Miniprotein binders against q53ft3. Designs and how they scored, part 16

Target 1, 195 residues: q53ft3
Amino acid sequence: MFGCLVAGRLVQTAAQQVAEDKFVFDLPDYESINHVVVFMLGTIPFPEGMGGSVYFSYPDSNGMPVWQLLGFVTNGKPSAIFKISGLKSGEGSQHPFGAMNIVRTPSVAQIGISVELLDSMAQQTPVGNAAVSSVDSFTQFTQKMLDNFYNFASSFAVSQAQMTPSPSEMFIPANVVLKWYENFQRRLAQNPLFW

## First folded at step 10 (miniprotein)

Design wb11
Fold by OpenDDE base, fold request of step 12:
Structure wb11 (fold): chain B 195 residues (1-195), chain A 97 residues (1-97)
Amino acid sequence: as target 1 above (195 residues)
Amino acid sequence: SDRERLIILAKWAAILLRKALDMARKGNTERAKYLIEKAIEYLRRIEKLATTPEEEEIVEQAIEAAQEALQLLEQGKPDEVEEILQEAIRLLKELYQ
């Protein structure tokens, strides 16, 4: 019914069912995780008028679980990306998972999905900045990549007076790199999927 | 596969019945009725996918329980619905546990 994906890890498609309407994925070594994708497997959609509230749980300094509402998955939005790296210092929220007597390894977090009525979900408030659009993540990554490349390339910039003749090497004017950078940024801003 | 579909449908039906039970406890009779009706729709789909006499019997019993719960709600007896819905959920769990 549900899947959980962390980049660089195997996809999880078998959640632990802790109640009729509640499902849990374990995330080992959660401190290394920046983003998690939660999605419907697509076999059979939510019943009409229902969706899933997605929670994140991590152990606090005392080893007690801290639950936070990340966001939602619905038939209209069957997958969502959540940033969890910045939540590790957040305050807990009300959650429907109760006291799960799971002897937890300190390094293991959980993603919880509670199936809810859509009208009930509308009354819930996710923690801020947890929900990330795929487009935003891509844009941010691309921008960082571009900046990294530009900074790297520009660090090798020398004036013509500083150049030592190297007939075996090709040289690109720094202004060409800058123009490329500016053009690429413009295109990315216009359409992140222009490629 | 049909087996996988049966399992998923059973899980959804159980969820619907659990939510119906929650609504009944809260006094939201109309919502509970709606959810039970939806569960019955899923149960009918499961019935079509059942391949063993045991599965058929389980689904039939679950349908009967769901229908009884619906009747009780219509009669204004929400307090009597809990045990029946719990039994229906238990039956459904036998399909996927």
Scores: ipSAE 0.775, ipTM 0.915, lowest interface PAE 0.5, mean pLDDT 89
Fold by OpenDDE base, look of step 11:
Structure wb11 (fold): chain B 195 residues (1-195), chain A 97 residues (1-97)
Amino acid sequence: as target 1 above (195 residues)
Amino acid sequence: SDRERLIILAKWAAILLRKALDMARKGNTERAKYLIEKAIEYLRRIEKLATTPEEEEIVEQAIEAAQEALQLLEQGKPDEVEEILQEAIRLLKELYQ
């Protein structure tokens, strides 16, 4: 349903579902991360009248998680880029993840997606400067991220004949990655703000 | 794949039912009803994708639970829908867990 992408890292498409309406991605070594992309995988859209509130959490000086609302993803805006590098000094806000006992490692931040009614989302205020505001910067960042991901993923591509049998491992066909890349590029070209 | 679609639909249906439960708890009966009705629409789609008798049974039971919840809300009994909606959600989880 959801994907999370950091430039230079593998795309995450398997969120931990911590509740029926709440999903979490782990971000190891979060201090090195400037931007994160959260997006819909595009298989089935949100139910009508629903979207996702995107939160970021990092451990505070006491090791307690601080959650901040970054922004939103919706059917009309199925992806978004967030700058998280400057959020370390921010104040925590009310968040839907606070009551959840999520095991956290000090070096690991989290992206949380809470599926919400759109009218409820309209009452929420994201932290300032988290959303990438300039279309040009957004487009450039997205393109770089896409290229980086594609290059990284394709570097591991092997033919069926080259594969060593490993029954314990899951494999994703390279054409799935390519298809995703092409579709994303197409959408980006049509509307740089399609997210 | 149809299996993947089934899983995603089940997750969305569960979310809708969870939100319905939240609305019912808040006394927003009309919104709860609306969300349940939407969940039933998703359940009907899942029903079409079910390939095993077990899946068919789960979806049927979930639909029945959702319909019962609607009836209770129509009767002005929002306090009685919690257990039923939780059961429907549990059933849906069997499809995607």
Scores: ipSAE 0.774, ipTM 0.915, lowest interface PAE 0.5, mean pLDDT 87
Fold by OpenDDE base, fold request of step 12:
Structure wb11 (fold): chain B 195 residues (1-195), chain A 97 residues (1-97)
Amino acid sequence: as target 1 above (195 residues)
Amino acid sequence: SDRERLIILAKWAAILLRKALDMARKGNTERAKYLIEKAIEYLRRIEKLATTPEEEEIVEQAIEAAQEALQLLEQGKPDEVEEILQEAIRLLKELYQ
């Protein structure tokens, strides 16, 4: 019914069913994961008026699970990308998975899918910046690129006091732009979702 | 495959019945009825895919249970539907466990 994909890993298509309406994927070595894709397998869609709330759980410093709502999958949006790398500092949210006595290894996180009524889902608030919407993905990427460029370039800025008498101007070597471009392209080629 | 479809349908039907039970407990009788009706639709689809007498019997019993639950809700007896819906869910699980 559901699939889970981490870049560079085999797709998972067999979730553990922990309740009639709840499914769980294990994510080993979760600390190395930036993004996860959750999707419907497409055999049979959600029943009318239903969708899936997608949660992420990781062990805290005490080994207790911290659950956070990432977002949703629906018949209208049968796949979604979620950023999970920045969630470690987040507060836990209310979740429907209860105290699962899952023998957890410290390196294993979980993706939970709870099948919910759409009207109920509308009342839920995902954690900020977890959901990478297709529409927002490009915008987010562009913004991150621009910010990265600005920060990088500005770090090489020098005053004219050390060059020529134009004290009011800041100078950035032209080769800084090239260096940034090359580094950015390299990272993008290695992982399009590196941010 | 038809077998895979049967299993998935059974899982969806069980989900619908579980949600119906939740709605009934919350006093949302109309939503519970709707969900049960939808579950019955899925059960009818499963019935068409059943290939063994055992599967046919399970589906038939699940339909009967769902219908009984629906009738009880219509009669204003939401407190009596829990056991029946749980039984229907149990039956469905036999199809995919």
Scores: ipSAE 0.777, ipTM 0.917, lowest interface PAE 0.5, mean pLDDT 88
Fold by ESMFold2, fold request of step 12:
Structure wb11 (fold): chain B 195 residues (1-195), chain A 97 residues (1-97)
Amino acid sequence: as target 1 above (195 residues)
Amino acid sequence: SDRERLIILAKWAAILLRKALDMARKGNTERAKYLIEKAIEYLRRIEKLATTPEEEEIVEQAIEAAQEALQLLEQGKPDEVEEILQEAIRLLKELYQ
């Protein structure tokens, strides 16, 4: 359902589901991380009227988790880049991950995603210093996200000879995904700010 | 694959029913009904993807539970949907856990 990417690390695509509507990624050695990308996986988007609130958690001086709201992912914005380097000593936010307060991992932070109604998300205020730091950082994260998405999607490719007919199912030829990927990559290389 | 799609749909349906239960607890009956109706749409999609008698029985029971909860809300009985929605959520978890 969700992916989490840190520059220079392997993409994470297997969140720990801690409740029906709550998903967590571990970030070991979190003090070396400046930015994190959170994005939607798969072909089935959020249900209408829903989205994801994205949180960052780090252990305080007592080893207790401090949770901070970074922002949101939605069907209209299915990926987002968050700066976390300035958040490792800030105050906490109101958050729905109370059950995670009993686990102490002194060198590991977490990214939490809470699936919520859009109306509920509109009442939440992210911490003010979660921002993209530079064009070079944005380009690097975007390129890694594109590579990881293509590699993931292509691992499910099948030929027409391997396909079982399914009249209610729609398919996208793998070549279409490849062409989109190549075109997007060229556009990004020409102008990192084309979007 | 169809199994991956079934699992994702089951997770979304369970979330929709959990949010519906939260709305019913708050007395927001119209919002709860809307969310249950959406969950039933997802359950119908799961029904088309189910391939074993066990999966078919689970999704059939979940649809029946969601429809009963919807009827109770239409009858002005929101306090009676708690257990039936929790059962539907439990059934959906069997599909993806």
Scores: ipSAE 0.702, ipTM 0.885, lowest interface PAE 1.0, mean pLDDT 79
Fold by ESMFold2, fold request of step 12:
Structure wb11 (fold): chain B 195 residues (1-195), chain A 97 residues (1-97)
Amino acid sequence: as target 1 above (195 residues)
Amino acid sequence: SDRERLIILAKWAAILLRKALDMARKGNTERAKYLIEKAIEYLRRIEKLATTPEEEEIVEQAIEAAQEALQLLEQGKPDEVEEILQEAIRLLKELYQ
């Protein structure tokens, strides 16, 4: 149903199910983690009208869990990247993981996923600075690569007044690179999987 | 695999029935009926994947329970809906626990 990925670690695909509609991933050594990716495994999507609210839990100074709403995954947005590095001292959110029989270790953080009706999710507000992107992870990667390529390529641009008269050098007019970038960006926005 | 799909469908069906129970508790009969109807659709898909007599019996009983819950909501018997929906959820858990 769900996956959880931290850069440099094996993907987790076997959430602890703590209720029919509640799923938990453990994050050991959570203080070294800055971002987590939460995603649908994709074989059978959420039922129509449902999605997942994604929470981060860390132990407070007394070892008690503090839960914070990070954001959402849905059939229309089946993966999301969440920044958690700044959340490890924040206030808790209202959350549906009340007094459940969750196996708890005081030094381990958790990612919780609560399957909710979309109407219920519309009333929820994620903590600030948690969400990095609400778009598909592939689309986000591709957009960042295009932005980086544009910035890199435009550093080679030379105005007509600055042209070097050397036959062994090549120049890229900034307008041509910009037009290519804009066309590719438009195509990606129209069809994120055109690759 | 078919077994993995059966498990996922059973989890989704159980969630649909849990949400239907929540709606019935709030007095939202129309939303509860809709969610039960969706759960029955998932149960029919599970039925096509079931391969053992135990799985077939479990899914058949869950369908019967969900259909009875739908009828009880039409008759205005929400206390009977709660018990029968909890039974259907228990049956689905046997498929994936």
Scores: ipSAE 0.706, ipTM 0.883, lowest interface PAE 0.9, mean pLDDT 78
Fold by ESMFold2, fold request of step 12:
Structure wb11 (fold): chain B 195 residues (1-195), chain A 97 residues (1-97)
Amino acid sequence: as target 1 above (195 residues)
Amino acid sequence: SDRERLIILAKWAAILLRKALDMARKGNTERAKYLIEKAIEYLRRIEKLATTPEEEEIVEQAIEAAQEALQLLEQGKPDEVEEILQEAIRLLKELYQ
């Protein structure tokens, strides 16, 4: 029915069904995960008038589950990318005056999917900025990454007349970086999935 | 495969019936009836995919239970559908558990 994907990991397609209308994927080592993709496997769609509410659960500093609504998947939007990096604040609530390191709880979180009536879903409010479109938000992220890379590389640029004479050091002309940046940006704008 | 489709249809039908029960508990009879009618449509599709006598019997019993729940709702008896819808859901779970 559902799939869950984290970059660099195998796709999960065998959700644990914990109720008729509730499905769960485990996310071990969730602190290293910034985004998760939730999608329909596409064999038989949701019944008319139904969809899925997608939740993120992480253990707080005491190991108690905290659940937050990320957003939705529906027949009209059968795949969605959700940002979870900003939702892990439970770990950041540590006491400032600990004399010794706190014993950490196991790093396990979950993605939950609750199948619901669309009318019920319309009354739910996701946590702010958790939902990321599968195209526009990914495009914005990659654009920000490209901007940051260009700005970083450009801060070390020198003119042709100012290049160091060091024979063991390699240099990249700034125009090469700019050409790559412009080409990549154009290709991404034409087809965000060209990669 | 047809068995994979049968299992998914059974899961969707069980969800539809669970939501119908929730609506009946809230007194929303018209919405409950709509959801049961949709579940019966899924049950008819399961019936066409069933390949064993046990599967056929389970689906037939689930359809009969769902139809009885519809009749009770039409008679203005939403409080009386609880046990019948729970039985239909249990039958569907036997198809996919």
Scores: ipSAE 0.710, ipTM 0.882, lowest interface PAE 0.9, mean pLDDT 77

Design wb23
Fold by ESMFold2, fold request of step 12:
Structure wb23 (fold): chain B 195 residues (1-195), chain A 97 residues (1-97)
Amino acid sequence: as target 1 above (195 residues)
Amino acid sequence: SDRERLIILAKWAAILLRKALEMARKGNTERAKRLIEKAIEYLRRIEKLATTPEEEEIVEQAIEAAQEALQLLEQGKPDEVEEILQEAIRLLKELYQ
């Protein structure tokens, strides 16, 4: 049903189901993580009128879990990027996981997904600057990747008048990175192990 | 695979019934009825994927329980659906545990 991805790590596709409507992923070494991606996995979407509220949990100074609402995934927005680097010292928020006895190692953070009615989700407010819109987050990530590739490619730039003939040499348009990113994220949403 | 689809459908149906129970507890009978109707649609899809006699019996019993709960809500008896919906949820959990 759900997947969780951190850059440089293997994608997780086997959430711990802790209730009918609640799912958890472990994030070891969470202090090194700046962003997480949460996405819908498989071909059977949420039932009509439902979606997922996404939470981040880390142990406080006493080792007790602190849960914070990051944002949402829905059929209309089935993949979202959340910034968590600023949340590791933040205050807890209202959350549905507090009464559950979830077994975890004290040095491990968690991503929690609670399946809820959409109108119940509309009453929830994500913490501060953590819950960047999935459209805005995708645009920001894509822009940064495009900027990085553009800067690299521009270091080799020549005008058309200055080009040396090289019929065996291949060139790519700058927006190929954006198209690659869009295709890669779509394929991950369909099958996280496609690669 | 069909097995993975059956499991996911069973999880969604169980969630729909849990939310229906919550709506019935709040007195929102009309919403509870719509959620149960949707759960029955999912149960019918599970029925088409069931391949063992055990799975077929489980889904048949879950459909019967959901339909009884729907009837009680139509009769204006939302306080009486608790045990029946809990049993339907328990049956669905047997499909994916």
Scores: ipSAE 0.709, ipTM 0.889, lowest interface PAE 1.0, mean pLDDT 77
Fold by ESMFold2, look of step 11:
Structure wb23 (fold): chain B 195 residues (1-195), chain A 97 residues (1-97)
Amino acid sequence: as target 1 above (195 residues)
Amino acid sequence: SDRERLIILAKWAAILLRKALEMARKGNTERAKRLIEKAIEYLRRIEKLATTPEEEEIVEQAIEAAQEALQLLEQGKPDEVEEILQEAIRLLKELYQ
């Protein structure tokens, strides 16, 4: 249903489900994390009229959990980048996880996703500048992905002399797409902002 | 895989029914009915993916429970849907737990 990605770490796709409508990811060594990406594993989207409110939880100076609303993921915004480096102090806000029996190591932060009706989400206000603009990020991601593919595929272009072809056509060997896909996935796992 | 799709659909259906229960508790009967109708759509998709007799039985019972809850709301009996919706949610959790 959901994924969580931190630069330089393996993607997490197996959220701990703590209620029908509540999902969490553990973030060990959270002090070293500046940004987190939360996204839908997009084969079956949210039901119509629903979306996800995304929270960050960290222990305060007494070890008590502090929860802050980062922003949202929806069918129209299925991936979002959240800045968490500036959130590791201060007081919590109202949140839906307080009555939950969430298993938690005291030194580990969490990303929480609460599935909610869209009109309920409209009443919520995220903390400061936690959300990076998802429109700009999606457009930048898409453009960089297209540029990367074009540059990679172009380096394997072949002339008609290397194929049984029409003289005016250029050809790309069929395996170039697979090589690109494999390389892109590997690099994305190493650094999702590598472009 | 179809198994993964079945699990995700079951989770969405359970969430829809939980939200429907919350709406019924608040007296928002029309919204509760729409959420149950959507959940039944998801249950029909689960039914098409079920491959074991146990899965087929679970989804059949969940559909029956959801349909009964919808009927009670249409009859103006929202206080009678609590246990029926909770049973439907419990059945769906058996599919993904």
Scores: ipSAE 0.702, ipTM 0.885, lowest interface PAE 0.9, mean pLDDT 78
Fold by ESMFold2, fold request of step 12:
Structure wb23 (fold): chain B 195 residues (1-195), chain A 97 residues (1-97)
Amino acid sequence: as target 1 above (195 residues)
Amino acid sequence: SDRERLIILAKWAAILLRKALEMARKGNTERAKRLIEKAIEYLRRIEKLATTPEEEEIVEQAIEAAQEALQLLEQGKPDEVEEILQEAIRLLKELYQ
């Protein structure tokens, strides 16, 4: 139903279901994490009128959980990236995960997903600046990376007049790199989440 | 696979019934009825995917429980739906636990 991704770690797709409507992912060594991606695996989407409220929980100095609302995933926005680096010393918020969580070691945090009615979610306020990226932000980051690759590869291009200077060397025509760049941009514009 | 679809549908149906129970507890009978109706739609889809006699019996019992809860709400008896909705949820958990 849900997935959780942290850069440099294995994707988690097996959430701990702690209630019918509540799902949890453990984040060990959470102090080294800056961003978390939460997404629906979604062969079957949320029922109409429902979505998911996404929470971050870290242990305080006594090992007790402190929960903060990060934002939402819905059928209209089935994936989101959340910034958590600024939240590790913040205040808690109202949350539905009460006593279902046990005390964790100081280095283990949790991502909680509570499935809720959309009108209930509309009355909730995420902690500020937790939602770092939209789909548009991932698109822009990817385009910057693509531009960087094109500029790098193009710096090795040679003109047609230079194709014979070293017959033992292999060359990639710049036109091939440009075609790859244009194809990649079209694919990204059509499906920013194709990876 | 059909088994993965059955499990996901069962989880969604259980969530719909849990939310219906919460609405009934708050006195929002009309919202509770609509959520139960949606859960029954999911249960009918699960019924088509069930492959064992155990699964078929569980789904049939869950449908009957959900329909009884809906009837009780239509009769203005929301106090009486608690246990039968919890039974329907328990039955659905057997499909995915």
Scores: ipSAE 0.680, ipTM 0.874, lowest interface PAE 1.0, mean pLDDT 78
Fold by OpenDDE base, fold request of step 12:
Structure wb23 (fold): chain B 195 residues (1-195), chain A 97 residues (1-97)
Amino acid sequence: as target 1 above (195 residues)
Amino acid sequence: SDRERLIILAKWAAILLRKALEMARKGNTERAKRLIEKAIEYLRRIEKLATTPEEEEIVEQAIEAAQEALQLLEQGKPDEVEEILQEAIRLLKELYQ
């Protein structure tokens, strides 16, 4: 019914069913994961008026699970990308998975899917910046790229006092732009979702 | 495959019945009815995919249970549907466990 994909890993298509309406994927070595894709397998769609709330759980410093709502999958949006790398500092949210006595190894996180009524889902608030929408993905990428460029370039800025008598101007070496471009391209080639 | 479809349909039907039970507990009788009706539609599809007498019997019993629950809700007896819906869910689980 559901699939889970981490870049560079085999797709998972067999979730553990922990209740009639709840499914769980294990994510080993979760600290190395930036993004996860959750999707419907497409065999049979959600029943009319239903969708899936997607949760992420990781062990806290005490080994207790912290659950956070990432977002949703629906018949209209049968796949979604979620950023999970920045969630470690987040507060836990209310979740429907209860106290699962899952023998957890400290390195294993979980993706939980709760099948819910769409109107109930509408009342839920995902954690900020977890959902990477297809529409917003490009915008987010562009913004991150621009911010990265600005920060990088500005770090090399020098005053004219050390160069020529134009004290009101800041100078950035032209090669800084090239260096940024090369580094950015390298990272993008290695992982298109590196941000 | 037909077998895979049967299993998935059974899982969806069980989910629908679980949600119906939750709605019934909350006093949302109309929503519960609609969910049960949808579950029955799925059960009818499963019935067509059943290949063994055991599967056929399970589906038939689940349909009967779902219909009984629906009737009880129509009669204004939401407190009596819990056990019946739980039984229907149990039956469905036998199809995919």
Scores: ipSAE 0.785, ipTM 0.921, lowest interface PAE 0.5, mean pLDDT 88
Fold by OpenDDE base, fold request of step 12:
Structure wb23 (fold): chain B 195 residues (1-195), chain A 97 residues (1-97)
Amino acid sequence: as target 1 above (195 residues)
Amino acid sequence: SDRERLIILAKWAAILLRKALEMARKGNTERAKRLIEKAIEYLRRIEKLATTPEEEEIVEQAIEAAQEALQLLEQGKPDEVEEILQEAIRLLKELYQ
């Protein structure tokens, strides 16, 4: 019914069912995780008028679980990306998973999915900045990549007066790199999927 | 596979019945009825996928329980629905546990 994906790890397609309407994925070594994808497997959609509230749970300093509502998955939005790296210091929220007597190793977090009526979900408020669009993540990565490249390339910039003749090497004017950077940024801003 | 579909449908049906129970407890009888009706639809689909006499019997009993719950709600007896819905959920769990 549900899947959980962390980049660089095997996809999880078998959640632990802790109640009729509640499912849990374990995330070992959660501190190394920045983003998690939660998705429907697509075999059979949610019943009409239902969706899933997605929660994240991590152990606090006392080893007690702290639950936070990340967002939602629905038939209209069958997958979502959540940033969890910045939530590890957040305050807990009300959650439907109760006191799970799971002997938790300190390094294991959980993703919980609670199947709920859509009208009930509409009354819930996710923690801020947890939900990340795929487009936003891509744009951010691309921007960081561009900045990294530009910074790297510009660090080698020298004036013509500072140049030592090297006939075996090709040189690109720094202004060409800058123009490329500006043009690429413009295109990315216009359409993140222009490529 | 048909088996996988059966299991998933059973899980959804159980969820629907659980939500119906919650709605019934809250006094939202009409919502509970709609959820039960939807569960019955899923149960009918499961019935078509059942391959063993045991599965067929379980599904039949679950349908009967769901229908009884629906009738009780129609009669204005929401307090009597809890045990019946719990039994239906239990039956469904036998299909995927």
Scores: ipSAE 0.786, ipTM 0.921, lowest interface PAE 0.5, mean pLDDT 89
Fold by OpenDDE base, look of step 11:
Structure wb23 (fold): chain B 195 residues (1-195), chain A 97 residues (1-97)
Amino acid sequence: as target 1 above (195 residues)
Amino acid sequence: SDRERLIILAKWAAILLRKALEMARKGNTERAKRLIEKAIEYLRRIEKLATTPEEEEIVEQAIEAAQEALQLLEQGKPDEVEEILQEAIRLLKELYQ
């Protein structure tokens, strides 16, 4: 349903579902991360009148998680880029993940997606400067991220004949990655802010 | 794949039912009804994608539970829908867990 992408890292498409309406991605070594992209995979859109509130959590000086609302993803905006590098000094806000016993490692931050009604989302205020505001910067970042991901993923591509049988492993066809890349580029070209 | 679609639909249906439960708890009966109705639409789609008797049975039971919840809300009994909606959600989880 959701994907999370950090430049230079593998795309994450398997969120931990911590509740019926809450999904979490782990971000190891979060201190090195400047931007994160959160997006819908596009298989089935949000139900009408629903979207996702995107939160970021990092451990505070006491090791307690601090959650901050970054922004939103919706059917009209199915992806978003967030700058997280400057959020380390921010104050925590009310968040839907606080009641959840999520096991955290000190070096691992989390992206949380809470599926909510759109009218409820309208009452929420994201932290300042989290959303990438400039279209140009956004486009450049997205393009770099896409290229990086595609290059990385394609470097591991093997033909069926080259595959070693590994029944315990899951495989994704390379054409799925390519198709995703092409579709994303097409959307980006049409509207740099399609997310 | 149809299986993937089934899983995603089940997750969305569960979310809708969870939100319905929340609305019911808040006394927003009309909104709860609309959410359940939407969940039933998703359940009907899942029903079409079901390939095993077990899946078919689960979806049927979930639909029945959702319909019962609607009836209770129509009767002005929002306090009685919690267990039924939770059961429907549990059933849906069997499809995607």
Scores: ipSAE 0.777, ipTM 0.916, lowest interface PAE 0.5, mean pLDDT 87

